VH-VL binders against q9nrl2r1430to1533. Designs and how they scored, part 208

Target 1, 104 residues: q9nrl2r1430to1533
Amino acid sequence: GGVHELSAFEQLVVELVRHDDSWPFLKLVSKIQVPDYYDIIKKPIALNIIREKVNKCEYKLASEFIDDIELMFSNCFEYNPRNTSEAKAGTRLQAFFHIQAQKL

## First folded at step 13 (VH-VL)

Design c12 (framework fv_nezutatug)
Fold by ESMFold2-Fast, scan of step 13:
Structure c12 (fold): chain C 104 residues (1-104), chain A 122 residues (1-122), chain B 107 residues (1-107)
Amino acid sequence: as target 1 above (104 residues)
Amino acid sequence: QVQLQESGPGLVKPSQTLSLTCTVSGYSISRGYYWHWIRQHPGKGLEWIGSIYFSGRTDYNPSLKSLVTISADTSKNQFSLKLSSVTAADTAVYYCARGPYRSWYHYGMDVWGQGTTVTVSS
Amino acid sequence: DIQMTQSPSSVSASVGDRVTITCKASQSISSYVAWYQQKPGKAPEPLIYDASSLQSGVPSRFSGSGSGTDFTLTISSLQPEDFATYYCQQSYSTPYTFGQGTKLEIK
């Protein structure tokens, strides 16, 4: 926890949002349009929620931040079959995240 | 490139069942997305008829619910509309379209067929 | 059902003009609005999704804005190919509903 870690979380979230493969992760899934999503996914999360938590200084440890990002990817792979555009985007974005997270 | 193509009879008699098929190329229906039927009456706006999702869920416009059935044939990569007991009011151009995969993608309907004209008359 | 009220029903404009079309939802729909362009004899073409996101391949002179109940489509500098009918559509809840359309005509 410190100034450098908070700055690093903000920078990493910005880089994820800017990535071409971020589109499945920008906002929470609509229950109305994807009604079975919340029957399968018990802990929904998205980049806009994570960014809000960063802005409110809710992450005290790098591990807490990393856990929320990994939950987001885990939800993607649990709900989406492997050959979908969502799962493929998630795979590429997760690889990008793992490289960037080495700085945390 | 994903393409949708409507097919079916251009002329249907009153009280008959209208049957239309949408053939999808370049994308598998079983991979996701909502798949929609929309119609447009002569000189009027767009009316959503209903949709089918790869999980088997169907949603219908309540104004048509007792008359409409949408089904999918994944082996042919097609989805179809049946509208029973048609009247002259069902004369329209019928479109098939691909809708949002996920609500956070918020696409509306991103791929449309060219439309097929259906006339209901004796 | 969610009703989409579109205004105006028609607008006359000249090439180079800024044109604004509005759409009002009967209840809050967040940003779940798409805009379509339809030319005579053709299928609707998507322009905007998620109220303000430009569909791939659509010229940057098109923009969308709004949230909740009030939404706008703006064409910043009208081109000859833009004369068409425009529709808004909500994807917040089924049945999906469209506005009645706005005909953009040459002045």
Scores: ipSAE 0.000, ipTM 0.556, lowest interface PAE 14.0, mean pLDDT 85

Design c13 (framework fv_nezutatug)
Fold by ESMFold2-Fast, scan of step 13:
Structure c13 (fold): chain C 104 residues (1-104), chain A 122 residues (1-122), chain B 107 residues (1-107)
Amino acid sequence: as target 1 above (104 residues)
Amino acid sequence: QVQLQESGPGLVKPSQTLSLTCTVSGYSISRGYYWHWIRQHPGKGLEWIGSIYWSGRTDYNPSLKSLVTISADTSKNQFSLKLSSVTAADTAVYYCARGPYRSWYHYGMDVWGQGTTVTVSS
Amino acid sequence: DIQMTQSPSSVSASVGDRVTITCKASQSISSYVAWYQQKPGKAPEPLIYDASSLQSGVPSRFSGSGSGTDFTLTISSLQPEDFATYYCQQSYSTPYTFGQGTKLEIK
């Protein structure tokens, strides 16, 4: 907790949003565009939701913030086959996240 | 407290499917961690086969291509390896192991089974 | 795939010696390196994770260092039970890869 950790979470979310591989993760998956997504993924999440939680001071520990980011990647890999552009983007963005998360 | 135990047939004929199961005690597979299969050919080093994440996502070594399937049975607290179309080159000791809690943790593989020997012979 | 290369392939040492084993990654892997000890007929046992963190229950004579591409395992004062094969492993990206192993044997 505290102001220092909130600043770090905001900085990390901004870096993730700016990354070229963030496109599958910016907003929740559309039920209209992907009708079976919510039948498979029971805990949907996206960077805009995580950023809102950071701004509302909902993360008390770095582990809670990191768990939400990892849930986002886990959902991507559960829904999307490994050879898709979504899964490839997720793999690269997750590697970037792992490096940045070590600062938390 | 957490223990992993491999089980399966010690002898498999060429072209058959090798099926191994890892039974986990002291921790629920569905709560976290990567769960891995690793093998070691006689007199050689360690080769990662693949893993299943607590969420159900699987990752396989590309060198094994479509020959490998890893699955979990959360009701039995087990995860299993199927390797199809085996050859003599698949003769090895097979280990199951628990990986990092989340991919951003660096705990490596902190719990290993004792290993089970599989011989593929014609 | 990320290739992990260990040096040396084998080392002969005496009890009380300081032993170092090096592991090189073919690309930067931050600190996503673990070290394992394997005795004949046994499963590998974890020693180090996150390049430098000591696994619970492992003697303090074992230490790890490095980041990026170059990593080192050090045994500060070799004991009789330390004669084994040592492996490094990266978990930065799939497929996870191991070094070829370093056999530590009695001089």
Scores: ipSAE 0.000, ipTM 0.571, lowest interface PAE 14.5, mean pLDDT 87

Design c14 (framework fv_nezutatug)
Fold by ESMFold2-Fast, scan of step 13:
Structure c14 (fold): chain C 104 residues (1-104), chain A 122 residues (1-122), chain B 107 residues (1-107)
Amino acid sequence: as target 1 above (104 residues)
Amino acid sequence: QVQLQESGPGLVKPSQTLSLTCTVSGYSISRGYYWHWIRQHPGKGLEWIGSIYRSGRTDYNPSLKSLVTISADTSKNQFSLKLSSVTAADTAVYYCARGPYRSWYHYGMDVWGQGTTVTVSS
Amino acid sequence: DIQMTQSPSSVSASVGDRVTITCKASQSISSYVAWYQQKPGKAPEPLIYDASSLQSGVPSRFSGSGSGTDFTLTISSLQPEDFATYYCQQSYSTPYTFGQGTKLEIK
């Protein structure tokens, strides 16, 4: 964990945010729009929260950062049926993440 | 009590766009459930057209995807079907239905409209 | 697409009979099956959801069973109002698909 690692985490989060398939992941799911989400998903997370954690230097190891990103994808696949637009976006974005994460 | 009611023209000419609206009472579509359009050709079984969720996400039957648009107006508590470039093969009874609250939570469509007959003819 | 195949396509039965209708999915769909009853000129009415759960207000003579690929709707003692067409439906993945229907006829 250092400045170099924090710069790498920030760059990766920015690339995820800019990806065409990031739309389901940019912000926490709205309780008003999806009231049952929080009954099912007990550890909600989104890219804006992960980015805030990076900026606050809360990730001490690359594995902690990777765990939070994987939790985000896990939540997506748990909540959304596999043939939904959300699940398809999640599958593509997760593949992109796995390629980028090899550099961490 | 939740009720769904289809409305739209009973006769549509070939090549035109079929437009149907489903009015929902007793439940706000902004609060949940998938909202579906299903059709039934004369003497045949049921065919799923597509669905919309309150977020605006839509899923369409791939056989109809380039021709179908489903939209929702939460202020009027309605959702609508547009089917473009219709032919005689689109003659059917069209139903709107409330789907599962989530696909895996309540696995069927629990409330249906009475159906509206659409004939495509010159 | 997931194909749902019903058997039989039609069945003739008498009041008081036990009637069984089967539905087979082309791939495993867990318990994501619903059953509907449709009478001529009417909208389908839900009977069973989640393969075996009875819809509120539906008579207890109706029951569903199965998981994976093989599903069954049973009417334990047929009543006159039960003569109708029955459909199974999967909601495991889009597009949602229905069986071809089973017409239950009086004899």
Scores: ipSAE 0.000, ipTM 0.549, lowest interface PAE 15.8, mean pLDDT 86

Design c15 (framework fv_nezutatug)
Fold by ESMFold2-Fast, scan of step 13:
Structure c15 (fold): chain C 104 residues (1-104), chain A 122 residues (1-122), chain B 107 residues (1-107)
Amino acid sequence: as target 1 above (104 residues)
Amino acid sequence: QVQLQESGPGLVKPSQTLSLTCTVSGYSISRGYYWHWIRQHPGKGLEWIGSIYKSGRTDYNPSLKSLVTISADTSKNQFSLKLSSVTAADTAVYYCARGPYRSWYHYGMDVWGQGTTVTVSS
Amino acid sequence: DIQMTQSPSSVSASVGDRVTITCKASQSISSYVAWYQQKPGKAPEPLIYDASSLQSGVPSRFSGSGSGTDFTLTISSLQPEDFATYYCQQSYSTPYTFGQGTKLEIK
């Protein structure tokens, strides 16, 4: 993408970070605290990694950015049972993302 | 052209497991879209059962209370429904359908199978 | 769960009439609404997605409108082949939910 497209990605990541339900997604899951996570989740990602990729201009298409965000939510729902606070936060944040992503 | 076709037994006994398969042609499940199971009880409306995505992620209707399992076999380009401990209330027409390419697209379910009738009776 | 309520439950109309079917969501769902047509003994066929976008191949007499909680499907000039049951569906969050259906009977 162009400068305008990259600024849109930055704005969307900032909105996600500021959302009340972003807490499970801000940083990579701790390997020390949750060692089985990395046995189950083969492509870990978090908002801090996505934001760094945006800032380094690593997304050339909006679809690549969207795929990384969707991978983040997919990992959440694969690891966390549906009744957990993590899965509930993920469901609400994903719905928010879907609305905002229409602008891309 | 993308086509979906349901298959499985038309008659299932109470307490047994209902097993249905959806065969997809003209598109590879591994490339994308959400893939859904929907049912319709005689004379009633549509009820969403659940979906599967290429990652293996599944979402289920919580009203089915862990009785449902959806799985995909990408080598056969099929996805399947297992519903355990069936009762007469599970008598319905079962449809498979293709959902949005990505969850944030406002696409709806654009391709449906013709449906398969399942009767739960002794 | 998000409840989708359709009105009316049934309607009888003559060929050439304008028919309007409404759908109300129990909470705001932006434009994440699709509409389907189902003929007796057949699978549902998609008509509208994103509240107002026509599915490819659907006649232009069909239109959708609305956002938030209130949505409308309109048939501008009813044809004999439009005898069917119509369903709205939300895809804003799981579980995906359908309206109860509106039966359209041609007089």
Scores: ipSAE 0.000, ipTM 0.561, lowest interface PAE 16.3, mean pLDDT 86

Design c16 (framework fv_nezutatug)
Fold by ESMFold2-Fast, scan of step 13:
Structure c16 (fold): chain C 104 residues (1-104), chain A 122 residues (1-122), chain B 107 residues (1-107)
Amino acid sequence: as target 1 above (104 residues)
Amino acid sequence: QVQLQESGPGLVKPSQTLSLTCTVSGYSISRGYYWHWIRQHPGKGLEWIGSIYSSGRTDYNPSLKSLVTISADTSKNQFSLKLSSVTAADTAVYYCARGPYRSWYHYGMDVWGQGTTVTVSS
Amino acid sequence: DIQMTQSPSSVSASVGDRVTITCKASQSISSYVAWYQQKPGKAPEPLIYDASSLQSGVPSRFSGSGSGTDFTLTISSLQPEDFATYYCQQSYSTPYTFGQGTKLEIK
């Protein structure tokens, strides 16, 4: 059934989305609420964009998928100081991602 | 807690290959981070030898590139240094260390082994 | 290669003094600098990362500052256990490079 039809990338994105620490990463940062974000972050990305790319079969290699996820975490750590809730959530979610990515 | 421990011969003859191993406990090297070899000549400062990322990608100090090989055995949770054609100039304390998690992060090396002394002598 | 130059090469200070060590990069490295403390016969211990972030467990008397090419490590009130050599290090690009070290002598 449906479970057997899900790609490995789709399964991993679903696991990331369901994680308690995914909240900073679900959607693109609001330009209205955080106006300086796009002055600092030049390659914005979020889990909803990555999932769309997976669904459109835009990733040809696991490395391309992994690079987009890592860009998302890199943006978080670039914008958010270490002691913020966002940076702490990013650190935990990235560790979870690396465990799961070993299955790819 | 994460701990690193160097091991290998304390004495190596000139022209031979120096082989050192770093055993990592408390963290799987395949999960992330750069894993480094650093050395310190007697009475001198620190010199970066090279690193291996969790993916297996290696980076070497250009001054040593033709002489150095770094490899990882993720099943044993170890990474190793081979330095070929050693001379007395390779006498040093050798350290292994972890960090940063990714190359564009603003982090240093957060965990170090205790160091192992290597003497190159006839 | 990015060259890291520390100043001074050695400094003598009394307990309670404010000590400043500087590090200059040969090109802009943003905030990609870390500081380490090394005591005789021991491995280096991390003090500061990302130019100004204090490593967990490090006393609050240690602080880092700077960006671009000029960086500073400050010890606000020197203690006897601070006798050591201090190194800066850049992680902006490979090869990773260290400063030559600053030896702190307590008098």
Scores: ipSAE 0.000, ipTM 0.554, lowest interface PAE 14.9, mean pLDDT 85

Design c17 (framework fv_nezutatug)
Fold by ESMFold2-Fast, scan of step 13:
Structure c17 (fold): chain C 104 residues (1-104), chain A 122 residues (1-122), chain B 107 residues (1-107)
Amino acid sequence: as target 1 above (104 residues)
Amino acid sequence: QVQLQESGPGLVKPSQTLSLTCTVSGYSISRGYYWHWIRQHPGKGLEWIGSIYNSGRTDYNPSLKSLVTISADTSKNQFSLKLSSVTAADTAVYYCARGPYRSWYHYGMDVWGQGTTVTVSS
Amino acid sequence: DIQMTQSPSSVSASVGDRVTITCKASQSISSYVAWYQQKPGKAPEPLIYDASSLQSGVPSRFSGSGSGTDFTLTISSLQPEDFATYYCQQSYSTPYTFGQGTKLEIK
């Protein structure tokens, strides 16, 4: 925990949101449009939820923040077939995240 | 009930750009699914041209990538194909189709248009 | 690109026959295979998705099987309306690719 950690988390979320490959991750998947999603994905998450958790100081450790970002990517790869545009975007964004997360 | 309908010129001259539109009814293209263009040359099998997702992201067949543009007009609920520098080899029936919605269980292409015949001739 | 090879290219059969069509992928594609039926002058109709799942509204005489590289479509008792061309398709990797088709003809 600390102010410095909160600034680092916020900066990283902003960088992820601005990345070209963030489009599958900006908001939660709609149950109406994708009715089987919540049958398969037990812990849904998206960048808007993670950003809210940062703003509310819900992450006490960098590992908790990293776990939520990794859950987001894990959900993507679990639900989406390997060579879909979603899975390809997830692969590139995850690689970008791994580079940026080294500074945490 | 979701329906797809192709429209465009039946005859195109060599070296021109072929422009086709798929009009979707019963579902908003901005909500989801991959939306595909497929063609079938006379007496031959099916060839995938490319697709667009509701975000505007496109995937193209590498054999056609420099010649193909797929775009969407969500206000008209349409998506379109532009194929530049056409030759007689582009003579085919062109289909639009709806693909999977990001499903873990791959549903293939579950809704197809009736197809539109395009002849490339002088 | 992933190549899908169908066999046979043509098969002659009689009503009531059991017909099998095979499709081989050039690399492992898990179960990301769909099968389509196309009648002359018509658009393809989906039959099977995810290698073995029957599309809603398709008669139970149609079945799919396989995983990895080898896939089959079976018609357990051929009906007159089943004479058509059949295509397999992979969706594991772009570009999406189809088999060359199998024409099912009246004997």
Scores: ipSAE 0.000, ipTM 0.552, lowest interface PAE 15.7, mean pLDDT 85

Design c18 (framework fv_nezutatug)
Fold by ESMFold2-Fast, scan of step 13:
Structure c18 (fold): chain C 104 residues (1-104), chain A 122 residues (1-122), chain B 107 residues (1-107)
Amino acid sequence: as target 1 above (104 residues)
Amino acid sequence: QVQLQESGPGLVKPSQTLSLTCTVSGYSISRGYYWHWIRQHPGKGLEWIGSIHHSGRTDYNPSLKSLVTISADTSKNQFSLKLSSVTAADTAVYYCARGPYRSWYHYGMDVWGQGTTVTVSS
Amino acid sequence: DIQMTQSPSSVSASVGDRVTITCKASQSISSYVAWYQQKPGKAPEPLIYDASSLQSGVPSRFSGSGSGTDFTLTISSLQPEDFATYYCQQSYSTPYTFGQGTKLEIK
């Protein structure tokens, strides 16, 4: 019911979060569960952090938002071997993102 | 401190569905790790059946894919195996185990249940 | 599927002996190898992960080595409690696969 609209960035983040393949990306990787992750990945990021940045109006350009989403996928592919469930989910979600990002 | 315990019927008739549950204590399934089912046929080695992540994502051994379902109940801190249309070849000791977090670390399966014997016989 | 082949299938050794068990993968699996010890009637217990990292609580006489396709488990000085079957496992890709096992018999 209301006429209130979400920002384009928030709408896209919500669509990514709702996607079946978002599970590897919802929150930052745990140091306890994956001790070597932060030794390998220099700029960790996740959808909850990106959504927080959107809510704080930290993205001034669409390119900055896109860069953070692409960093998230890049981290996934750098850490996870190609045939893992994480890498496969990342591949599908990234393709979905590329289609949706055309609207930005 | 983390412990896994298998439970389910020890005798299943051919063509029925085998249903086993693994109860996890000392660690919450919803915090991560993959949770695995492995079996061992009498006098043979180990066979990986499949795994689940708390998000509901599953991986199954292709040799069993059409027959296997693994599910998780985070409110009970359990995960379960259903193997349909069993035959005498499914007679084995069934283990549950905790594996690497999202396959991101090179750990093997670091915590195992004690195993439960399942016999498929009329 | 990645096939894991262990050698030997069985070995007899005396307390104090150095024992070596090998495991060969059908394709390169980096260091994604774990080793397990299984005693009769019991669940497998983890010994080694990431080819060479010792599992917490495992005696230092156990060591692992290798990368790519060829992996080794070594027991530097065999003890009576080491009588068991040993399995290697790859976690590089699903389906995860195990070697056929090596039975260690103490003379």
Scores: ipSAE 0.000, ipTM 0.566, lowest interface PAE 12.5, mean pLDDT 86

Design c19 (framework fv_nezutatug)
Fold by ESMFold2-Fast, scan of step 13:
Structure c19 (fold): chain C 104 residues (1-104), chain A 122 residues (1-122), chain B 107 residues (1-107)
Amino acid sequence: as target 1 above (104 residues)
Amino acid sequence: QVQLQESGPGLVKPSQTLSLTCTVSGYSISRGYYWHWIRQHPGKGLEWIGSIFHSGRTDYNPSLKSLVTISADTSKNQFSLKLSSVTAADTAVYYCARGPYRSWYHYGMDVWGQGTTVTVSS
Amino acid sequence: DIQMTQSPSSVSASVGDRVTITCKASQSISSYVAWYQQKPGKAPEPLIYDASSLQSGVPSRFSGSGSGTDFTLTISSLQPEDFATYYCQQSYSTPYTFGQGTKLEIK
C-alpha cells in the first residue's frame, strides 16, 4: 500500500462514522452491560477499532480492511433481530459501504 | 465523561405546568439509550416518571400518563419534561438519567444528573 | 405494575461487617434488577446491573445475586463511605419501579 491507500481507508471510515446509521457501530458492545452478546458473537469489532488499525497501518491489503467492515455488519445481523433499529441501520450503512468500497 | 444537567424553575404555582430540561454532554442523544425522568419526594423513595428513545418513542408511568409529556431536541442535545396541573404532591427533587442502550439490554440507569428541586406552592 | 419490596427498611452495622439487603419482586423479572446507592443530598449512584454485574468503578466488596423474584445486595466488609440508602430497581417492564429503600446506619 501507500499514503493514497491509507488515505482511502481513513476517508471511508470517516464517512461511515459520519453516516446517520453508524450509531450501532461506533464502539464495542460492552460485555459487562450486555453479557449475552459475547456468547453469540465470537469476533467483536467496531468502527473505532477499525479506524485505529488503519492509523497503525495494520491493513496490508484492501481485502483485509473490507473483511473487518463486513465482520462488523455480520455481527450486527447475527445478534440483532431483523426488525430492530440496529439491524435496519446496519442494512442501510452496509449498502452505503458497498457503494464506497468500489473506490478501493 | 457523559454528564446530565437538569434545569428549570425551582418554584411552580398549583395548577400550572412544570417544565424541566436535561442537557446532555459527552454523548449524542440521537446515538441511542433511553433517557429518563425520575423524581424523589421529600423523605421518600424514587419514582420513575417516564422515558424517551431517540426515535421519538415515549413511555410514561401510568399513574402520571395524562399529565406527562417528554420530548427531545436532538439539535440541542436536550430532553424535557412537562408535567401539567401540578399540586403540592409534585414537590420533589427531579432527576434525569440515561438508561439501557436498548430495552432488551439487562442494565439500569448508568448516568444521572445531580437533581433539581421543585417546590409547588402559592 | 411490578412492586419491589426491600428488607430491611433500615440496618445498623459497624465498619468491617458483612451486610445483606434483599429485594422481592411481585412477579418474576428474570435478572432485570439494578441496585443504587444514594447519600444525603446526592443523586443515586449505580452499583449493580443485570442482578449480579458490577458497575465499572464500583468496589469489589459490593455484589449482587438472585433471579426471578428474590434478589440480594451484599457488602462483604463495610467501609465508612458505605453508610447510605440503597435502592433496587426493576427494568423488566414499564413502569420501571424502585424498592422503598434500605437505610444503612452506623451502629
Scores: ipSAE 0.000, ipTM 0.543, lowest interface PAE 17.0, mean pLDDT 86

Design c2 (framework fv_nezutatug)
Fold by ESMFold2-Fast, scan of step 13:
Structure c2 (fold): chain C 104 residues (1-104), chain A 122 residues (1-122), chain B 107 residues (1-107)
Amino acid sequence: as target 1 above (104 residues)
Amino acid sequence: QVQLQESGPGLVKPSQTLSLTCTVSGYSISRGYYWHWIRQHPGKGLEWIGSIYHLGRTDYNPSLKSLVTISADTSKNQFSLKLSSVTAADTAVYYCARGPYRSWYHYGMDVWGQGTTVTVSS
Amino acid sequence: DIQMTQSPSSVSASVGDRVTITCKASQSISSYVAWYQQKPGKAPEPLIYDASSLQSGVPSRFSGSGSGTDFTLTISSLQPEDFATYYCQQSYSTPYTFGQGTKLEIK
């Protein structure tokens, strides 16, 4: 399918990765650093995993790609209290994503 | 054990196309990783040329101004570099390399070929 | 493009010395740094990936550290086979870029 859509998804993921507020989302949360994370979050995801799925052509619809990005933000807000640097970064990056996703 | 080996003509005339092939053994290109071409001019440091992922994605160094094409042949387990309109400035040792693995860009290039010398002259 | 700047350009040292080489990125690149060793006439050999992770088979006297913009390669007790040129490389974004190299010479 969607060869042109793959290019659009890759461009958006690159923009997210380069954003100042991407640091909580670049890689999966470390179990050693945050032992209770995987007890609370049952569907972990990060930008590196989403980018790999784009490269494998695993997203057949824009909605599937958007769902994975939204899952990433949902996990952030479920685990991190609102006053944390992680939650604040997630709030700003999600707003940026919503603007960019209008292109899809 | 994964091994990469460069091959191609060691002498190329100015204005011609430089063509090199990297043969991969011990790992299938179609299983993943980005596959890279790097060069080193005599007495200088390392310069990244470009990369390919087997599903067709290519990335090229913008300094080469679209003179570069990288392609993959998964049936032969090879990937190739074409550099068009060469000049004496393209004289270098050319390396092929594997890595990073897909979206895990922090892994660096973990397997390198031994390099092949290309001279561009008359 | 992200510029990688190594310091020093050359260093003279003796066997048994502790040697430190630094690498600065022109912008934050998280931990997306690798280090390579190159001997004359040979291909680069990977030493470190993800800023601080040692490649399999590389002696434990080599270590890497840093995040963001500032990265360091350390050799804790220099051996005769360690005299070579060392390169840092970022893989945070394309084009991937290398530092200019640090030549480690016999004092």
Scores: ipSAE 0.000, ipTM 0.554, lowest interface PAE 16.7, mean pLDDT 85

Design c20 (framework fv_nezutatug)
Fold by ESMFold2-Fast, scan of step 13:
Structure c20 (fold): chain C 104 residues (1-104), chain A 122 residues (1-122), chain B 107 residues (1-107)
Amino acid sequence: as target 1 above (104 residues)
Amino acid sequence: QVQLQESGPGLVKPSQTLSLTCTVSGYSISRGYYWHWIRQHPGKGLEWIGSIWHSGRTDYNPSLKSLVTISADTSKNQFSLKLSSVTAADTAVYYCARGPYRSWYHYGMDVWGQGTTVTVSS
Amino acid sequence: DIQMTQSPSSVSASVGDRVTITCKASQSISSYVAWYQQKPGKAPEPLIYDASSLQSGVPSRFSGSGSGTDFTLTISSLQPEDFATYYCQQSYSTPYTFGQGTKLEIK
């Protein structure tokens, strides 16, 4: 049930963090370095926040965990043009996530 | 129940701008999903034109040489296609479609309009 | 751009037959494949998403399989309403691309 889902979430988020293409997603985008980001992206999220929520058992449903990860990718594709290294990293990492999420 | 309905002129003259609108009912565009334009030339397969996210961010098929503009009007719950400098090669059935919102669960386009026929002729 | 190639371009079959349509991507696209059914004069209707997941409301005789570059749509026991053109589509990267279509005709 829930216990098995939390263990799977912990493993999956660790695998995402370790992936070569995780670099745009590890922490929240810096407002100082990218000042217009928060004018465009209204629900910012990153892997460090998702990992903390998993570790503190804050996801009540598997769908909430998945929604947060999909929101992270959605923000990436909304802010970054398709030809950027960020968008390309996001595309590859999202594909990896979808393969791993099939195990859930 | 979510429904999409295309509207616009059935006949367009060469060199003019083709303008089509997709009206969405049963779901608010501002809540998510990519919203797409797809066309189908007579007797041929499907060609993706482009998509828009509710923020106004767009992605276009490079094969259309940047002659495409897609825009959204969230107050009217509509999104629109403008294709400039049309030729006879732009004669096709034009569809609007929704998808994906949650790409893990929904990789394809789950709701389509009925299509609108556009003929480009003098 | 990712090219999607379907095989066969057309197939003739009888009610009750098992029909298989294949789709090949020019590069690995994981499971980012959807399948659509289109009847003459109508919009495409979704059948399969994520290579193997049935769209809600689609009969269980339809199934999808594959990953990477090779994908298959199977109709286990063909019904009269299944005669249509079938398209695969990749959503791995933009531009999104469709196969050329497979026309399923009455034998």
Scores: ipSAE 0.000, ipTM 0.580, lowest interface PAE 13.7, mean pLDDT 86

